# VHH binders against c4kar8, part 243

Target 1, 263 residues: c4kar8
Amino acid sequence: MAELSTPSPASPAPLDGGRGDELEKFTLRGARQILQLLQDLITHRGLITAHTGGGHSFMTAVLKVDEERGRVVLDPSPDPQANRRALAAPRLTCVTQLDGIRIQFPLVGLGEGQDKGRPALFAPLPAEMLRLQRREFYRLQVPLAHELSCLLKAEDLARKPVEVSARVIDIGAGGVAVVVPTGAAEFVIGGTLPACRLALPDGEPIELDLEVRNLNRQTQRNGTEQLRVGLRFAALPRAADTRIQRYIFKTERALNAKARGGL

## First folded at step 14 (VHH)

Design o55 (framework vhh_7n9e_1)
Fold by ESMFold2-Fast, scan of step 14:
Structure o55 (fold): chain B 263 residues (1-263), chain A 124 residues (1-124)
Amino acid sequence: as target 1 above (263 residues)
Amino acid sequence: DVQLVESGGGLVQAGGSLRLSCAASGFTFSSYAMYWGRQAPGKGREWVSGITSSGGSTAYASSVKGRFTISRDNAKNTLYLQMNNLKPEDTALYYCARLPDSYYDEYLEGFDPWGQGTQVTVSS
């Protein structure tokens, strides 16, 4: 029923840039646009989730663009298995955000080597990059200082009800992405978590049902594994939707002011 | 050597029922969430249903909700899909899949079927 066959907005999951005419208008194919966007990712030290296929991914970053050799230099994973999977993959799908705008691009022909004596991954410059500017796909990266949490109601391995306080890492109109300790609860794609509680700074926690859309275990740059869960809002009341939008707007404004040297 | 072997498909008339089985070997079946997917000729893969490792929670695509029931028998290392009130639109190759350590794809498009699948054909 949706015009776009895309993963949930709550997910760091890749969008297929080859699907639907709607995504074509957000696809950058100009060499200068691609170079500028990659440079912006370097400048802002943007973390990238690199998907190697079969649900596997690792955290990386663009370290530099080698224009003379026509390639990008990427930070390898501290997990050797993740690097082996990446090198074996026919392509990486890289997903990141810049100022709340979703950015996605493929890398093909990944190799390994060294840059300034340090291990590095190399790939040819992508021929296209998706820069998706739609309100329903917009995701605010939640500042750690806000300590935003969502109390999830799920089941453990023994089928016992369990409550998990999960840190909210991003939030949008359609859902949230949260981080939970591996093994804290069982999740299934498409499953509903009833009566969860989203704590926003203004007022009482919002009680809502969440649908599990994506599951991703990532090795962080410090070697720690975490489970990222993409969760879609089900039938938000108008007041709750207003509070979420207000939080997003207020936080963006504050972050923009801070980036310009304000509070 | 992870192996999944699907069975139970066949030709049925609309309104009929089938029960699919997936025999798992080469891994600790009781430790993994399991999924059913399908692919109709000339179409992409479609997620159908999922079940947690304990069997405590299940999920279904809207197209099959209320008609299909996923279940598992961890003692027998077997996943099941009970399909009731079948429609011509349910005609597809059905396959089971194990959730990888990281999963971003709700439609199983990132998975290659590990088995040959089992064909379901629903006539009107």
Scores: ipSAE 0.428, ipTM 0.789, lowest interface PAE 2.2, mean pLDDT 81

Design o56 (framework vhh_7n9e_1)
Fold by ESMFold2-Fast, scan of step 14:
Structure o56 (fold): chain B 263 residues (1-263), chain A 124 residues (1-124)
Amino acid sequence: as target 1 above (263 residues)
Amino acid sequence: DVQLVESGGGLVQAGGSLRLSCAASGFTFSSYAMYWGRQAPGKGREWVSGITSSGGSTAYASSVKGRFTISRDNAKNTLYLQMNNLKPEDTALYYCAREWPDYYEEGLTYFDYWGQGTQVTVSS
């Protein structure tokens, strides 16, 4: 009866890996809902990060849904090794965003072939999809022209206080993602950065406490390394929350207007 | 080939203490933040603690703050978790990791942290 000594075996359980109650509220299992969400990803040209395990992932997209054969058609990676890893994987975990909402789903039984004379990957329709619809999960990609920044208060390698001006790359009701040069400061997931300052295009900088949620190292095309830091708003005054929401909605509306008017 | 080997788990009475160790190899240990996580019976994976590459800053889940202490020895490529005042609710398989996904990714059935874990059982 020593089951606690070993990791639980893989099961047909939800995507949540045992988080049950919290993610179940956001889990879609109806065939019609799944088909509609996949179609929405096609319509909005949603890029999907497909995790194959072992630290490996590749970028893909849903090309079409074949309802008669009960399968989804995916764009293969230009990297043959990524496709080989995907085909060998027992499961893909697919992560994407639609209208600022995080979407996540498993694919099992991946195969390869051709669709209309072009290479394609095929998988049975997922039995479930996560759609995290709450306002605090919504993220806006910040236009480069806005030059949005956040002044972070952190520590350097010698445990000395340091201030780092970080470029904001996305923003939501619950937080921001920023980029900093690798080595500019030390960050740890779960750590708190007090009294940081978020500069929006209008008004005084917003003073806020941030919690580190995610760290990702990226190598740029010019060979320099940068760190992407995901940050949660620990608490915000109502006035600050209102200003952030106003920026998000105004920017989203402007981007949607450009998309409708531009050809 | 990243390898993390946890040890130091066991059976302990409520109020007792244990010290977990994680031996790291296959990467430059001193260049990475390191983490401890756990999975309790019938629950998902839970983040427990983190430490910066230098050891200068630490972070803890609210459930363990004040009872657990994370530390590292970069010369020995070893991560530690000192666990004091253990409770039955701390019963779990404990993992060390080179990275931790954000909390939206904690529910994934598949994580990229490297460690088989060490079992901690707290009896009452």
Scores: ipSAE 0.286, ipTM 0.717, lowest interface PAE 3.3, mean pLDDT 80

Design o57 (framework vhh_7n9e_1)
Fold by ESMFold2-Fast, scan of step 14:
Structure o57 (fold): chain B 263 residues (1-263), chain A 124 residues (1-124)
Amino acid sequence: as target 1 above (263 residues)
Amino acid sequence: DVQLVESGGGLVQAGGSLRLSCAASGFTFSSYAMYWGRQAPGKGREWVSGITSSGGSTAYASSVKGRFTISRDNAKNTLYLQMNNLKPEDTALYYCARIPSDWYEELAEYFQHWGQGTQVTVSS
């Protein structure tokens, strides 16, 4: 099963606890939504990785939501040093998963105390929680045989329009990664490429707007530079989203069947 | 060089049991929380169970709670998953993974170090 698709490397921009504009649509700020999500973590006994900064973290869990006092009760680490680091930290960044969905939230003002006679950590309820669906980050590695391409509507260094046919190397619900020859066009992180055309194996090319998310320059063995460009789908129509998801699902099934000696 | 090697999978009838093992090398096993995940054909990866570095706390997906037990032996650098009362819907490739020390490593786009997996097939 070593042939199963693996995810692409993370974006060069750090994920900042749901504070970026691009994460706003995944950020819960309603008190009832936050309480419900925390209760779901209790019900599913979800393990939480609590990052205290400086490369330190510990495993915890939400034991209780004290709605009356507006706080969460957390399971302390069995390592006393981890607890001391947590208490000294200006904030905890808590990361967990529910049904493959990434949940992330900050806790500020961590304290130590007792819950029903047992040691516990407590913090005020988070003002926000990030709920990222796993499929937004999943990337199918595109089989070379599919010859999947995207015609990019970009600009050269003089801001003159140019069209570049780029090979699609991975694709997910949120975007694609493409490879272009170095110098074929100028790309600016955060820039929008309007009316690009994504060619799937079956059917007409999909016209869509793409946002540049990351850039990576690679020197090939032959000395040629290739530019890897990560592109986010901007405002995908439902029909386009459905076609992309269908391609991903069918290709994944075919790759899994082929790995077992099938189609 | 981090290595994770899963074993113990196989074909089993519904209601049966299997014990999976994950042999870890190339890092200080006792310093990392570990988890088991699974991937059914044509599906994305899903979390099954997790265990803290000391083994003092464990957690389970609701679909397996009460049937599966995660454990570890830090002296042997080995992670285990005891699977009881197996159901056809438990059919999947099972893999172990080191839980990242940095939150960046928990993005689905950055899958960190995990093994190649061991296949579990449950017939009805």
Scores: ipSAE 0.000, ipTM 0.114, lowest interface PAE 12.9, mean pLDDT 76

Design o58 (framework vhh_7n9e_1)
Fold by ESMFold2-Fast, scan of step 14:
Structure o58 (fold): chain B 263 residues (1-263), chain A 124 residues (1-124)
Amino acid sequence: as target 1 above (263 residues)
Amino acid sequence: DVQLVESGGGLVQAGGSLRLSCAASGFTFSSYAMYWGRQAPGKGREWVSGITSSGGSTAYASSVKGRFTISRDNAKNTLYLQMNNLKPEDTALYYCAKVTSEYYGDLSEYFQHWGQGTQVTVSS
């Protein structure tokens, strides 16, 4: 099943908000709704990944919405090359989360200047924003302390079967994102990994078929490279779905309790 | 300097076959997954197929699965796409691609380098 025309909620890659009627019900086009969502991102200091094309992206944030001039003001990257790529791009695809809800929007016509004497990037307000429903597209950032892992069945460079224990970094109703050391195994977008095993804290590992939806190479601060793999659940049995949802719900409650001082 | 040179396109009747090639240079070909994409007139770019660096695993868009076969020859730094039972809907410019960060969606956003492309025209 190499159907890659419709992006998966499990994918960390941008979702194409203009693709088909499936995403239309999640697309905001009202000026008031768009302004309110952008203000919510400012209030919560939402971190945004801005994709500039060619597999490049940088981290930014909305600093201000200028309603009078119909513009957003963005935090530039500390990397001058990232800013040059952004300014040269015909469009940015901005991806973020607010309370586990995936938000995506395009920015076209990026310019640079200053805001209150500090460097800033400017763009016209987006005509549309994608806000996916929490239940269907929510992704829980997995606490490091949970040591959540997924045993992937793949092939190495010599086409020999290999099992790789990958750390799960986020999980949702539709899939997981994992990290593996670069070179540990071979992956291809659209490929199927059969009989993988997802280890949850309570109970035995869940056996799953997974589809590779995206791949992203990341260089860590220490210079070590890791591969992030986005994986969609294929043919998920009801019992497995129930266990995954239970883990997500319990973990959300525990994180909320900790945020309130462990009350 | 990364270079990708596609060839093998042409005019073919519906039900016919073509084999596309992509000659790669300027990088360690055997270390990267490779992809074929296409752009039909009046449409955006779309992903067609992918193959792992070793050639051990492949993936295909649903519209071409069972009709197209992707393969590679790492000794020759060459990527192939065997296209069988071609349909008028397969008419497009075909590109091979290496990706910087691999994700799907807008094909142009994850292709690190585009070649010139090779035109495939399928008549009815």
Scores: ipSAE 0.294, ipTM 0.697, lowest interface PAE 3.0, mean pLDDT 79

Design o59 (framework vhh_7n9e_1)
Fold by ESMFold2-Fast, scan of step 14:
Structure o59 (fold): chain B 263 residues (1-263), chain A 124 residues (1-124)
Amino acid sequence: as target 1 above (263 residues)
Amino acid sequence: DVQLVESGGGLVQAGGSLRLSCAASGFTFSSYAMYWGRQAPGKGREWVSGITSSGGSTAYASSVKGRFTISRDNAKNTLYLQMNNLKPEDTALYYCARLGDEYYSYLEGWFDPWGQGTQVTVSS
């Protein structure tokens, strides 16, 4: 008899302790729920960052779910070294978003082969998936046309103050994710960036303090490196919270109207 | 080959001090932010402190702020953690990690240690 989802002693834990029990409310363990969520990732062509441990990751996607064989089929990396690291890893930690909701899940027992004559990676279905459906975890994917930016106050590699205009790629009640060129500034997880300025449409930039929550170095298709930085609102004034919520609501309505054939 | 070797742990009485070291090799140490984490028996891993690649900025978990100081010597490829006013609750395996290439591991801000760690035991 196999029991579901007992974390190993080496399993990831929350950065801010004591939230493991809280996350149980967002953990999917039902086989049908897991299958449905994986199918949703396929339907929306969601990009997944797969972490192989030791600071390594690659970009993938779920190509299909093989329910009869109890496995998922993943898109391999164009980098053969990334695929070798993935196959050697005891576990992949997969992170993605679906409709602004953060989704995380482990894959264990990765193998390689072919699907319809094309190279593919295979793994057993995950026993659990985390789907964070809280107001602070909801993330709006920012339309490129909005040119949303955040002016970050940080330090460069020589410990000199620097201001970096970062493109906002997603935004929620709890924070933003931004993109900066690799080497433009230094960031440390848990560090505070004071007096940053978030530029929203229809008003003055919002001045706020941001806490660095996550970092990922990525190589783009053109060969340039960029750093993706997750930033939490450390102390958000009520007026700023209201403006951010209005922007999210207004943009979601516009995106929903566009998806239904409206402009 | 990224290699991180922690040292400096031991047994100390409550209120005492220890200085931990992490010797790094196999990568350009001065180009990466570095972190200390810890894990007590039967508990999950906990982030303790971080420092930027230049050493200009630091961050600390609330449980250790004001008692611990993270520092680095880029010429020696070494990370340090000065631990003062130690409490029995600080008893754990301490390990260092490099971040910058990881986005997430289940939750934002999680890190994956690369060293074997150094044991710190604080008696009361």
Scores: ipSAE 0.309, ipTM 0.723, lowest interface PAE 3.2, mean pLDDT 80

Design o6 (framework vhh_7n9e_1)
Fold by ESMFold2-Fast, scan of step 14:
Structure o6 (fold): chain B 263 residues (1-263), chain A 126 residues (1-126)
Amino acid sequence: as target 1 above (263 residues)
Amino acid sequence: DVQLVESGGGLVQAGGSLRLSCAASGFTFSSYAMYWGRQAPGKGREWVSGITTSGGSTAYASSVKGRFTISRDNAKNTLYLQMNNLKPEDTALYYCAREWPSSYYDEYLAEYFQHWGQGTQVTVSS
């Protein structure tokens, strides 16, 4: 992410990594499609990361779509500070997954109130939603039982080398997202972490050079905060790529078989 | 209120040098990685450089690596960009930020660049 291109004159999209034309192919603007996708998120109990700016986000969910009033109802954070940041933000960027497909949408005009006696956040229906149906954008949510970890080589707050074992929360063809304890190490977007080790359930750890692409202090559903780090595979040998893809395919098949009531 | 005030820009000949400053207020400066970005006429915003909270590690865009140096003074809440061997292609409005738009996977899903200052104009004559 050293240089971002300008959106083309035919598609002057907001800043989106300079990929406005590509993202337009995946943009849903039909009211019916938007309502159906939001309803699918409710049905599947999809967790949403709502980015409030300043490197902060919180976990939420769509509780209800109010078609008559043209609004969505969201689950507020148990952390009052996260809710204050959200209400003060000019927009929320909401990110979630449905069946491994990344979904992203803006919410503008967030308000606070109650729904059936329970605290709730309200926002007008989004005018657009991204549904990124491409293998390169697919991210497997790593099952907690797999206990996937990545040993990161970084620097601590005293500028000393440190090794941090980070839990892998999602994985795709281009990289992983990990959670690190607050204060364990320093990260900067664009920085390279050489010779990190990704542990998959079978075989030796994979040695990888990783590039920091995203940093986010995320408030969890229990109100605690953790640092989420998005890491791109800077160089991926064929053997490593094959192992990662096999893990993803095998895990997808196992999850699909379980959803169908089989093993 | 978060405020970032950039200064130090100006008109300089190709091969010249400038030092940009960014004065931060309204947040705990030492707790944030900091960034410099730029926007050239008719182009989108470009990430230029980043620095960790302690200043121990830095990152640079390939277009400026070896010519620019980012640094910070946490006691003064100030971010700096030393620019050497300037080229006409470096002509842009330069901004500092406490976050950079990014996605978990490269630039595909970048979020809005946040900045609180007006920027400082750098013009490099050929």
Scores: ipSAE 0.506, ipTM 0.810, lowest interface PAE 1.6, mean pLDDT 82

Design o60 (framework vhh_7n9e_1)
Fold by ESMFold2-Fast, scan of step 14:
Structure o60 (fold): chain B 263 residues (1-263), chain A 124 residues (1-124)
Amino acid sequence: as target 1 above (263 residues)
Amino acid sequence: DVQLVESGGGLVQAGGSLRLSCAASGFTFSSYAMYWGRQAPGKGREWVSGITSSGGSTAYASSVKGRFTISRDNAKNTLYLQMNNLKPEDTALYYCARVDSGYYDEYLSYMDVWGQGTQVTVSS
């Protein structure tokens, strides 16, 4: 027997039982709130990872909101194939962050054209936007100058143990996101990477067990591919937690001071 | 274009076994990690197990660890779930899924492609 489904423009259902109800608290559906959030992304020139399905994504940005036509205008990928995949996709899932707050939203009905003489992608305004305002979802963007790395203990494509030095791109109370070259190692969501080493400035690397929470194959704006891996801290010891929190606090403070007229 | 078709569900007594299959088409199966999820009546979807593209590494939810085994045959584009020592609480519609490695969600909340599911009912 076929299950009756209601027509819905909604994102895919959550896999984790009951968490869909929890995410409802963080979902914005008011037209005014959605417009304000999109304008904030424009103002802060926020980079957006747009997921097109099939393990593919590209980097974009909101260029403007056309309120009269009810549309958002996006920066197309420099990769024509990424744009073709996006236009063929039934839905884009857009992921970004603003002031450390995670933001996700769907775009349906993507089209292409021009905005002020430049190529652009167009989509109707999203009916909903997810804004996760909890401490565990806060992510500090790691300054490139810090050269933060994590040595991952994983398996290569031949199922042999391999150590991969991965660049840490963001860090929070619950975990890190790292980038690795495509093909450097195999990862599975829910898998555990034991005894990885997180190198913070000032001090010995912190030894941590990490759980793989998400994978993202990204086509960068310059056309290169990288694998982004989201990793959760498993059973984080208090001493390690303290060092990570000190790094986050110190870095936020320095970035805030710079934004207020420099140091 | 992309399709996932689950089979092998049915009625079974507590302590029994079932083997689920998922036939994949419309994409390069050997390039993707694959997952099993389930949805019990009146509850949301729950992650059950995952396997890397090569089959070299696996992961399991605590509730099924030691009882279930995930495997794949890349030559046949087929994913399997061997379920042993089934319990009434394992009663659910079981889905195979290809996670869009493009999705970033700390709560494992979004999946790229879902099959229609196969029903497993475990009686006491």
Scores: ipSAE 0.011, ipTM 0.436, lowest interface PAE 9.1, mean pLDDT 78

Design o61 (framework vhh_7n9e_1)
Fold by ESMFold2-Fast, scan of step 14:
Structure o61 (fold): chain B 263 residues (1-263), chain A 124 residues (1-124)
Amino acid sequence: as target 1 above (263 residues)
Amino acid sequence: DVQLVESGGGLVQAGGSLRLSCAASGFTFSSYAMYWGRQAPGKGREWVSGITSSGGSTAYASSVKGRFTISRDNAKNTLYLQMNNLKPEDTALYYCAREGSDYYDLTYYGMDVWGQGTQVTVSS
């Protein structure tokens, strides 16, 4: 059926979920498996993008999983409006990554209170979690220390050409997700950004054409808003593809070594 | 000494009805919001319904809204769930839960104390 969704490898947005017979084999429903995965997110201090609907999201993290009470404790946003939007939402769609594996789960019945004297958001344990282990769904979360950027050739609000240096937050075989300051440029889903330049730590920037796949306005942990843009590689020369894959491989191995070594 | 004891479960045919009860002891029942949750084999806990301490407000999961009714009798320290038009997918262990100390929202399923549950099996 053409209505079944396949996740974009460049997209930081939630999968078009609930309709994938293909996604069923990646769906965890066992209570113990769900608890273990949530605990892994805590251990790895995984940042979670919580989508509240209407193209809005905020960054959070699981602070605690209370197995006895059947609930998760989440880090609230410092932006009160983001928290108000989350509490009003019928459902939060939480998206994160663990060792490059995409993790997605719903939270229903969100509320607010305190945990050990600090503000917190609370929700029942999710009944299911998606864990995508296929290479085409693999997304490397880019370390901040790498300062990986992509120079985007776009247009501003007045349709004037503008160059924006965007921070790359994740990268995969099919594309990148970047963060752009609000108002720096205008983006249209399906639009092409020609001759952009992806700067990897080693060597000259890679010149490539990018297609806009998704847009999301995210409230950061410090309360500021940013635009997250998912970008697909329109075409990659073999040499560029090899360099990107090598960067992903090396970074993945280094991150795994850090996680195991405590460094 | 805090205890919740569910009863009223059983085997029913699709389209049938059951009334579940939860007897509370060891705490001031009238001071706590109460919830019903359920857990089917191989699945996590799912929130079903909530009721305020006074009984003045109720909330329901979309899957049961219009079919289930939560109520309470504070004089008897008892919580109820009237289940009508039961479906095979309602088959689960049903348990009642008490509001957590840090929580006040009826749509939040935050159990501080829970019972052992009562099994509901709906045959088609």
Scores: ipSAE 0.000, ipTM 0.083, lowest interface PAE 22.4, mean pLDDT 77

Design o62 (framework vhh_7n9e_1)
Fold by ESMFold2-Fast, scan of step 14:
Structure o62 (fold): chain B 263 residues (1-263), chain A 124 residues (1-124)
Amino acid sequence: as target 1 above (263 residues)
Amino acid sequence: DVQLVESGGGLVQAGGSLRLSCAASGFTFSSYAMYWGRQAPGKGREWVSGITSSGGSTAYASSVKGRFTISRDNAKNTLYLQMNNLKPEDTALYYCARLEYSSSWDEYYYMDVWGQGTQVTVSS
């Protein structure tokens, strides 16, 4: 049998192999389409999570597209270790979202230097970009002031049961992303956390079974590392779904009103 | 250098058993979650099983749950997959991998370091 290629970071292997074929219809390979999408990210000042491997990531943005040289210019991390990891990585996987549309693309051959006197990272233009629009992919970034939390039932390094209060950083129709203290609990992709409790601002905590979908160590702007855990609602009663959707809608409406209220 | 080497594949009859091994070198094996994946001829890669860095938690694809067992020996830098009650549908090239990143809660993951794989063929 011939050697199989490693899955592209822009279109990583799904948990279900059949989904790889379904993603092809959402993959952009035209040079003009790729340039337009990158320009849209610049215009909207879209924040990008750049995954550097080993579960590590940092926040960046596309500052400029150099079409003549076939390169993108990225904002470096304020954390020198994150930049060092990025430069050492064979691939950088960039993930962002605009208005419910998930955008993902790889960068290969990252370098560093200066752009007009300021530090910058450079990479060749990606050969492909994934663009997914689906209700289930929309995630509300949870305002810090809401102090939204989820009590997780997990296991520590010694397989001992532990309860961890995790801060919810985003929420959607199908799940939440949380951050947990390093070393507090151990997670495995595909594992189920039973009887977790999601605390919303109004009413009693919602009891949920959560499935671990992804894990990522993220470097924050202050240089500290946190473990980000993506969790899917394994079984969501209609009443709980209604309450979660109401919270999302109400919060989006309030955020939009604040944005329009300030000139 | 960083390397993963799978072994233990072969030809077996339906209902039989095989034990796969994956020898890791060039990195701190005990610091990474490890996974087994497979690819059938003409198909995409499918996740089979995962295990945390300590071995404390495991997960399995529904198609193999109850038949396969993943384990690891951190002192020997080795990952294992015990496969029982094999079916013709289990015929595939089996790879071990470490999780390099996961981009979302949307069911996507990236495996940075993959072995060359070991072929498993189950005859009826």
Scores: ipSAE 0.000, ipTM 0.246, lowest interface PAE 14.3, mean pLDDT 77

